# VH-VL binders against Riboflavin kinase: the designs that were tried, part 2

Target 1, 134 residues: Riboflavin kinase, of Devosia riboflavina (a0a087m355)
Amino acid sequence: MGIRLSGCVIHGDKRGRKLGFPTANLSIAPGVELPPDGVYSCIVWLPGQTTHHGATASVGNNPTFDDVKERRVEIYIHDFDGTLYGHELNICLLTRLRDMRRFSGLDDLTGQTERDVAQSRAMLAHHALTGLLP

## First folded at step 4 (VH-VL)

Design lb10 (from l02 with heavy chain S103G S106D; framework fv_lacutamab)
Fold by ESMFold2-Fast, scan of step 4:
Structure lb10 (fold): chain C 134 residues (1-134), chain A 124 residues (1-124), chain B 107 residues (1-107)
Amino acid sequence: as target 1 above (134 residues)
Amino acid sequence: QIQLVQSGSELKKPGASVKVSCKASGYTFTSYAMQWVRQAPGQGLEWIGWINTYTGNPKYAEDFKGRFVFSLDTSVSTAYLQISSLKAEDTAVYFCAREGYSGGWDYYYGMDVWGQGTTVTVSS
Amino acid sequence: DIQMTQSPSFLSASVGDRVTITCKASQDISSYVAWYQQKPGQPPKLLIYAASTLQSGVPDRFSGSGSGTDYTLTISSLQAEDVAVYYCQQLNSYPLTFGGGTKVEIK
């Protein structure tokens, strides 16, 4: 079921954000094969929890560190407000919603993010997700 | 250390084609989009288009569709601009420049590293 | 397409003067604007992105401001090395478009 990944939550970079959707940035271990760049519906397990949370994930390119290409997964955890820096998250990517894109402006970015999250919520409501473990 | 190096100047006749190269060094090529900008003699900057270096997907301004083609050779960290059926009005300096990806829900950064430019002159 | 109207096209000022260059977009660009400096025979250099964020390595005398359709580049104390053509660029919508440029000279 789906694509299972784990990663450590790292500090966001200095690019800033103009979205109303705070995200956690995950660093995935080198050598782990990531799915194609895109936006995904997913579920996430917080540290020490067996209960999953709905989420929307962005898988894409990021600036490099130490001459090594680093790809990160950005996750918006639905209905969650808190800090997870330094913690390991387990996730399961379920459905690819769309390709990565360049936005035409803040309204376009915000509108697309709202649609991504709404579509992710709808997809998750129709999956049999009861009893899944990290 | 971070550098974009373009191919040398070209003198072409109308109807010929030209291929300009832009070789990146000092950073991960596929982590930045490559943009192309033109500057005619004594004129301002004109955006031609961009190419996603990871996917290979290009975007062109309308006036440049058809004769202008972007391509990549990621094995040597090089981007190319090819112009076919050259016209006198194509005479310009052509620049490549990188821009960081915004990610899924993030900002755009502008073009922070530029090639030195390639002069293309089209005359009979 | 979004048109960027830059003014003035030319200005002449003295060393130490405060210089302002304005850029007007034909529609709201949500602060997605960059400013570039180009000296003769050189490629452009990024000064500012996201309307007001100073690029690393650029002197503090350069600043950007604005919102909506109206944006300004300010040089708080003009230096001889600042003689150049300055360009704004909107990053909001494809195709990305540049202003016509402002040539800055010392009196």
Scores: ipSAE 0.029, ipTM 0.571, lowest interface PAE 5.0, mean pLDDT 83

Design rb01 (from r08 with heavy chain S56E S106D; framework fv_roledumab)
Fold by ESMFold2-Fast, scan of step 4:
Structure rb01 (fold): chain C 134 residues (1-134), chain A 124 residues (1-124), chain B 107 residues (1-107)
Amino acid sequence: as target 1 above (134 residues)
Amino acid sequence: QVQLVESGGGVVQPGRSLRLSCTASGFTFSDYGMHWVRQAPAKGLEWVATISYDGENKQYADSVKGRFTFSRDNSQDTLYLQLNSLRPEDTAVYYCARETYYDFWDGSDAFDIWGQGTMVTVSS
Amino acid sequence: AIRMTQSPSSFSASTGDRVTITCRASQGISTYVAWYQQKSGKAPKFLIYAASTLQSGVPSRFSGSGSGTDFTLTINSLQSEDFATYYCQQYYSYPITFGQGTRVEIT
């Protein structure tokens, strides 16, 4: 079932917050193999919790000031409000929803993000996830 | 209609300064990172600099570091490029360009909207 | 910095011909390549991103391909309005770099 990853929440850009979907950027250990770039339905365990939260994840690349584009995992935790900087998160990527693509503007991106989150919620409701542990 | 309009170009002697402006309309300017790209006469495109949507992060090409300063005023939908200590090799058409949102949370990738350009000529 | 090398520098072709422009990166950049069309005296126009994805509104005679270090822009049946200079651009890392351009001249 799915792909399990863990990582520490690091500082990053605030694009998700501006879109109304605040995100956690995960620092993944060097050498850990990531799945293909894309948008995923996901579950997340918050620090110290055995219950999970639904989430929508992005696996992709962003430019860096180190002259290297590094692969990143960004998570929007559904219905969660709070700050997680410096905390370790455990996640499970469940279903790849779509490929990465270009958007013509913020409205187009926001609309697609809303559809992605709705699709993620629907996929998670379809799964029997009770009792899964971090 | 989405558009970018540059102004402020002109003819100046080496060592002088110019301030370029780029005014955005038809979209929410404060949501986008912006870039400057220049093109010398009969030559190709050269990336100059970028500024993040909130103005907090900036990157410059090595050829202009320390001489050019980039800023934005989100309340006026305007991007500024201050050109100091101009050299003949800075002669070019300067374009402002809007970066795309490639995906979701994956960052910007390319330039989907360009201004018409403003010409800067540095000659003695 | 990543060098982007285009070939050929110029291309003479007749209307109806298939035109192929190549772009080579000095290191692996996955599919992080965009293509632009620039007509004389005008600003560049966005054509393709992610090496092969056509922007909405761009005619289907245009296509892109490639990954890693080798990329290609193809115009399947050249039209008179396609007379222009074409540029590839990498967005894998900063600084952003462009190819030197390929001029397409209709015979």
Scores: ipSAE 0.017, ipTM 0.621, lowest interface PAE 5.6, mean pLDDT 82

Design sb01 (from s05 with heavy chain G104S, light chain H100R; framework fv_sotevtamab)
Fold by ESMFold2-Fast, scan of step 4:
Structure sb01 (fold): chain C 134 residues (1-134), chain A 121 residues (1-121), chain B 112 residues (1-112)
Amino acid sequence: as target 1 above (134 residues)
Amino acid sequence: QVQLVQSGAEVKKPGATVKISCKVSGYTFTDYYMHWVQQAPGKGLEWMGRVDPEDGETKYDPKFQGRVTITADTSTDTAYMELSSLRSEDTAVYYCATSGWYESGYYFDYWGQGTLVTVSS
Amino acid sequence: DIVMTQSPDSLAVSLGERATINCKSSQSVLYSSNNKNYLAWYQQKPGQPPKLLIYWASTRESGVPDRFSGSGSGTDFTLTISSLQAEDVAVYYCQQYYSRPTFGQGTKLEQL
């Protein structure tokens, strides 16, 4: 069911917090294949927990300076307020919601993020997720 | 509505330092990267570097590394580019330009009017 | 660095005729993970800053006339102006943003 990934939370782009949607950026081990770039409905297990939390994930690979490609997995955990830097998260990507896109400004980005989170919540509410373990 | 307004033309001697400004309005200064691009007379465009006004992080092209310093002052919504040890080859129009979020890549949607810097003895 | 090479260096085209400008990158700017080409096109008129025309190789910027189109993938890209207007006389630049931004040398488009 879905695509399982794990990774350590690292510092990255902090702008999600400014939008009211703070994200945890995951460092994914070398050699682990990522799904296609896009926005996904997702569930997350916090460290030491067997219960999952709803989330919205952004998966992308971005070219960087010096011809190095960066793999990016950013998770907005629904209804979670806390810090996870340095902790390892287990996640399961369930449904691809949309392709990545350019934003014309902060309002455009905020509005799309609100729609993504709402769609993710709706998709998760209709999934059979009982008993799913990290 | 979006405006990037640069400081006026400069004439400098070889070995001098120049500092030019780019004042922004019409958008939230900390929401976009600010880049600097050099265009020598009759030549193409060369990216020099950028700053993230939110945290002051900079990235520079190796060609300018060590001579260029890009900064942002969020209290005045102004970005700066300082170029030291000026040579005649630095005679150029310098542009400030914005790009969106990291995931959108560094293509430039808004540009300042340009600042001519002339280096002559 | 990725080197961008444009051809021709200059061309003259009559009003109402098609103009074609080519851009070649020294390595692919197609990103397999999102299937997007990290390539933009700019127009620059004398005394003015560059103006963004096209990004992602073929996406037209808001407000840019539909006579401008971008095509190509990987290492070979084309900017086409289907019917030249007088206001299109300018220098055109391609730019990659797959790595540290680099620009082509420019193509000067003149009215014949």
Scores: ipSAE 0.013, ipTM 0.622, lowest interface PAE 7.8, mean pLDDT 84

Design sb02 (from s05 with heavy chain E103D G104W; framework fv_sotevtamab)
Fold by ESMFold2-Fast, scan of step 4:
Structure sb02 (fold): chain C 134 residues (1-134), chain A 121 residues (1-121), chain B 112 residues (1-112)
Amino acid sequence: as target 1 above (134 residues)
Amino acid sequence: QVQLVQSGAEVKKPGATVKISCKVSGYTFTDYYMHWVQQAPGKGLEWMGRVDPEDGETKYDPKFQGRVTITADTSTDTAYMELSSLRSEDTAVYYCATSGWYDWGYYFDYWGQGTLVTVSS
Amino acid sequence: DIVMTQSPDSLAVSLGERATINCKSSQSVLYSSNNKNYLAWYQQKPGQPPKLLIYWASTRESGVPDRFSGSGSGTDFTLTISSLQAEDVAVYYCQQYYSHPTFGQGTKLEQL
């Protein structure tokens, strides 16, 4: 089940690295249907691998001043450290955890990110035990 | 306690340049975009532009492009707005204001107290 | 530029009565991919900077009284004050952030 997407990894924001949760930003082709903005529990297939990894994804809107809306999917891959720039990732969004929200600074963002990752891990562990992962 | 504190009122002659400051405290300066907004006496609000203090990237409204320069100094947690070739119609209160960068929505959470710039002979 | 037009330019409302301010955008500020309206409302009192009241068309900023509400979608938006208090006398501005920010011309709310 879930929503399957693929995209090429482009450079992520420097601020993600400061949080200790570096994210891979996916370039999603125009016209591909995205789910509602929010934070999702997610699984990811890395290049050359047949097994999946747990992840936490944010799906968000990135407007530009050329009146062109940029669509972003950012993935924090659990327990992964490495460079994926220029590689294609396949993902499956499983459970929507919360709406996107504005943050009042780095501490607020860090605290929420920690909660999101913890919730994502719990949901993925539950799905694994119940046999509901795709 | 988040504070945006602007420099004091200025009186300038036509053709002069004005540079006003906005010093921030109570948050990490590089976490937010800093915007500048003009309000002429008894009139509405006009967005002039913004800077990303982390890398110095700027975006300006076309109405002000070529006369406005917005900068940020991370060593002093201070943003600046410089407006050149001043005209009488530039007489206005100028505000600095913050927006978040995570959701890419430019709605303004915190505002400076405003700086009155008067352009007269 | 997206042009924001408010109506009326001014209104007078008695204490305890409902005040309604309208805002129209020259193009839709609803983004279909996230179903969000990129619209905010501000209150400004003389000698003070604007204060954020509402964002995403209907979400109240923390600390803003529940008598303030925002509604609408696409191009037509409304700010409602359900029961006017003396402290609500101010100029109100709508603002879009679908593109680079633009504000309405303002609506002056006076006590009748």
Scores: ipSAE 0.013, ipTM 0.609, lowest interface PAE 8.3, mean pLDDT 83

Design sb03 (from s05 with heavy chain G105W; framework fv_sotevtamab)
Fold by ESMFold2-Fast, scan of step 4:
Structure sb03 (fold): chain C 134 residues (1-134), chain A 121 residues (1-121), chain B 112 residues (1-112)
Amino acid sequence: as target 1 above (134 residues)
Amino acid sequence: QVQLVQSGAEVKKPGATVKISCKVSGYTFTDYYMHWVQQAPGKGLEWMGRVDPEDGETKYDPKFQGRVTITADTSTDTAYMELSSLRSEDTAVYYCATSGWYEGWYYFDYWGQGTLVTVSS
Amino acid sequence: DIVMTQSPDSLAVSLGERATINCKSSQSVLYSSNNKNYLAWYQQKPGQPPKLLIYWASTRESGVPDRFSGSGSGTDFTLTISSLQAEDVAVYYCQQYYSHPTFGQGTKLEQL
C-alpha cells in the first residue's frame, strides 16, 4: 500500500531554514517517479530494522535555474534521535496531507509544520488501529 | 502594511557604478528573498537576481553575472543592488521585489516604487 | 532560458467588453510532479510598479477583482478581463518561474 521509495541520506544545499524538526534529505535515483509535490504521512525503515517508524515527508520537484528538475524528498522521523548520513532508507508514503503553500513568515511556516506532524501522527495512528500499515 | 522604499533617482556617467537601496518594513526582513528587476525601454522587465537576507546567499541571471552585486544589511532591514561598468543601455527603472522561498517559487507579490537610473555622458 | 512571447503587443477594448491577452513559453512550464504551471501575470499602470494578479497560471492574488482570470497550461496561457473597467488600462506582463524568471514583452491594454 502507498508509494515505496528508497534513497541515501545526504547533506544537500540549503533549501530552507532550520526548524525544530530536523529532516533527512534523500537522494532518489534518476528515473524514479515521485508522487505530486506535497506533505505526506509516511513510514520509514531504518538500516537493518524490520519495524517501521512514523514520519512526515515533504516532496518537492521544483525546477532549478539551470533548467534542471530538482527532486527533493525530506523526511522528519518521529521520535527519532540519531545520525543517518550515508545510510539508505526505505520509506512508504501513505497519505497526502496538503499541497505546498506560501508562508507569511517563519512563525507561519513553523506553525504549519507542527500541524503537519500532528496530522501525520494522527493518520498513522488511525492506520495502525485499522490494520492498514504494511 | 508591507512597504519597500527605494532610494531616489540617480544620474551617472558611462563606466560608473550605481548602488540602489531598498528599505523594508511591515514584515520580518529575513523571512523572504529580495529580488531586483530592471525595466529598460525596449527590453521590458528583466530579473537580475536575488539575495537571501538571512545568510547573504545570492543567485543572478547569467546576463547580469559579473556586473551586479546584491546584498542585504539585516541591521537596517535594507537590501542593495550595485551595478558596475554602466552603459547607456543600463538606463532603466530598477525595482526591488519580494517572493516567498519556502516552496521554491519566484513570483513577486510586493514591489518597491522603482528607482530611475540615467546613464549619460 | 525560457522565452516568453505575448500577443498582441497592443489591444484596444471598449468599456464593459472582454479583453484577452495571450502568452506563450518556448518550453513547457508545467511541472508534471505537482501538476502546476509556473506562470504569473502582472498589471503595471503608468507611473506604478507591477502588481501581481495571478500565480500558478489561474490562482488569483488576494484583493484582485474576479473579472481577472488566468487559464492555459504547458506553453499557452491566457489572461482574461471579463468586463473592462477604466482603471484596467495598463500594460500586462506574463512571467515564468519554472527556471530563471523571465517576462513577456508586455501587452498594452487601451480603452477603445
Scores: ipSAE 0.028, ipTM 0.659, lowest interface PAE 6.3, mean pLDDT 83

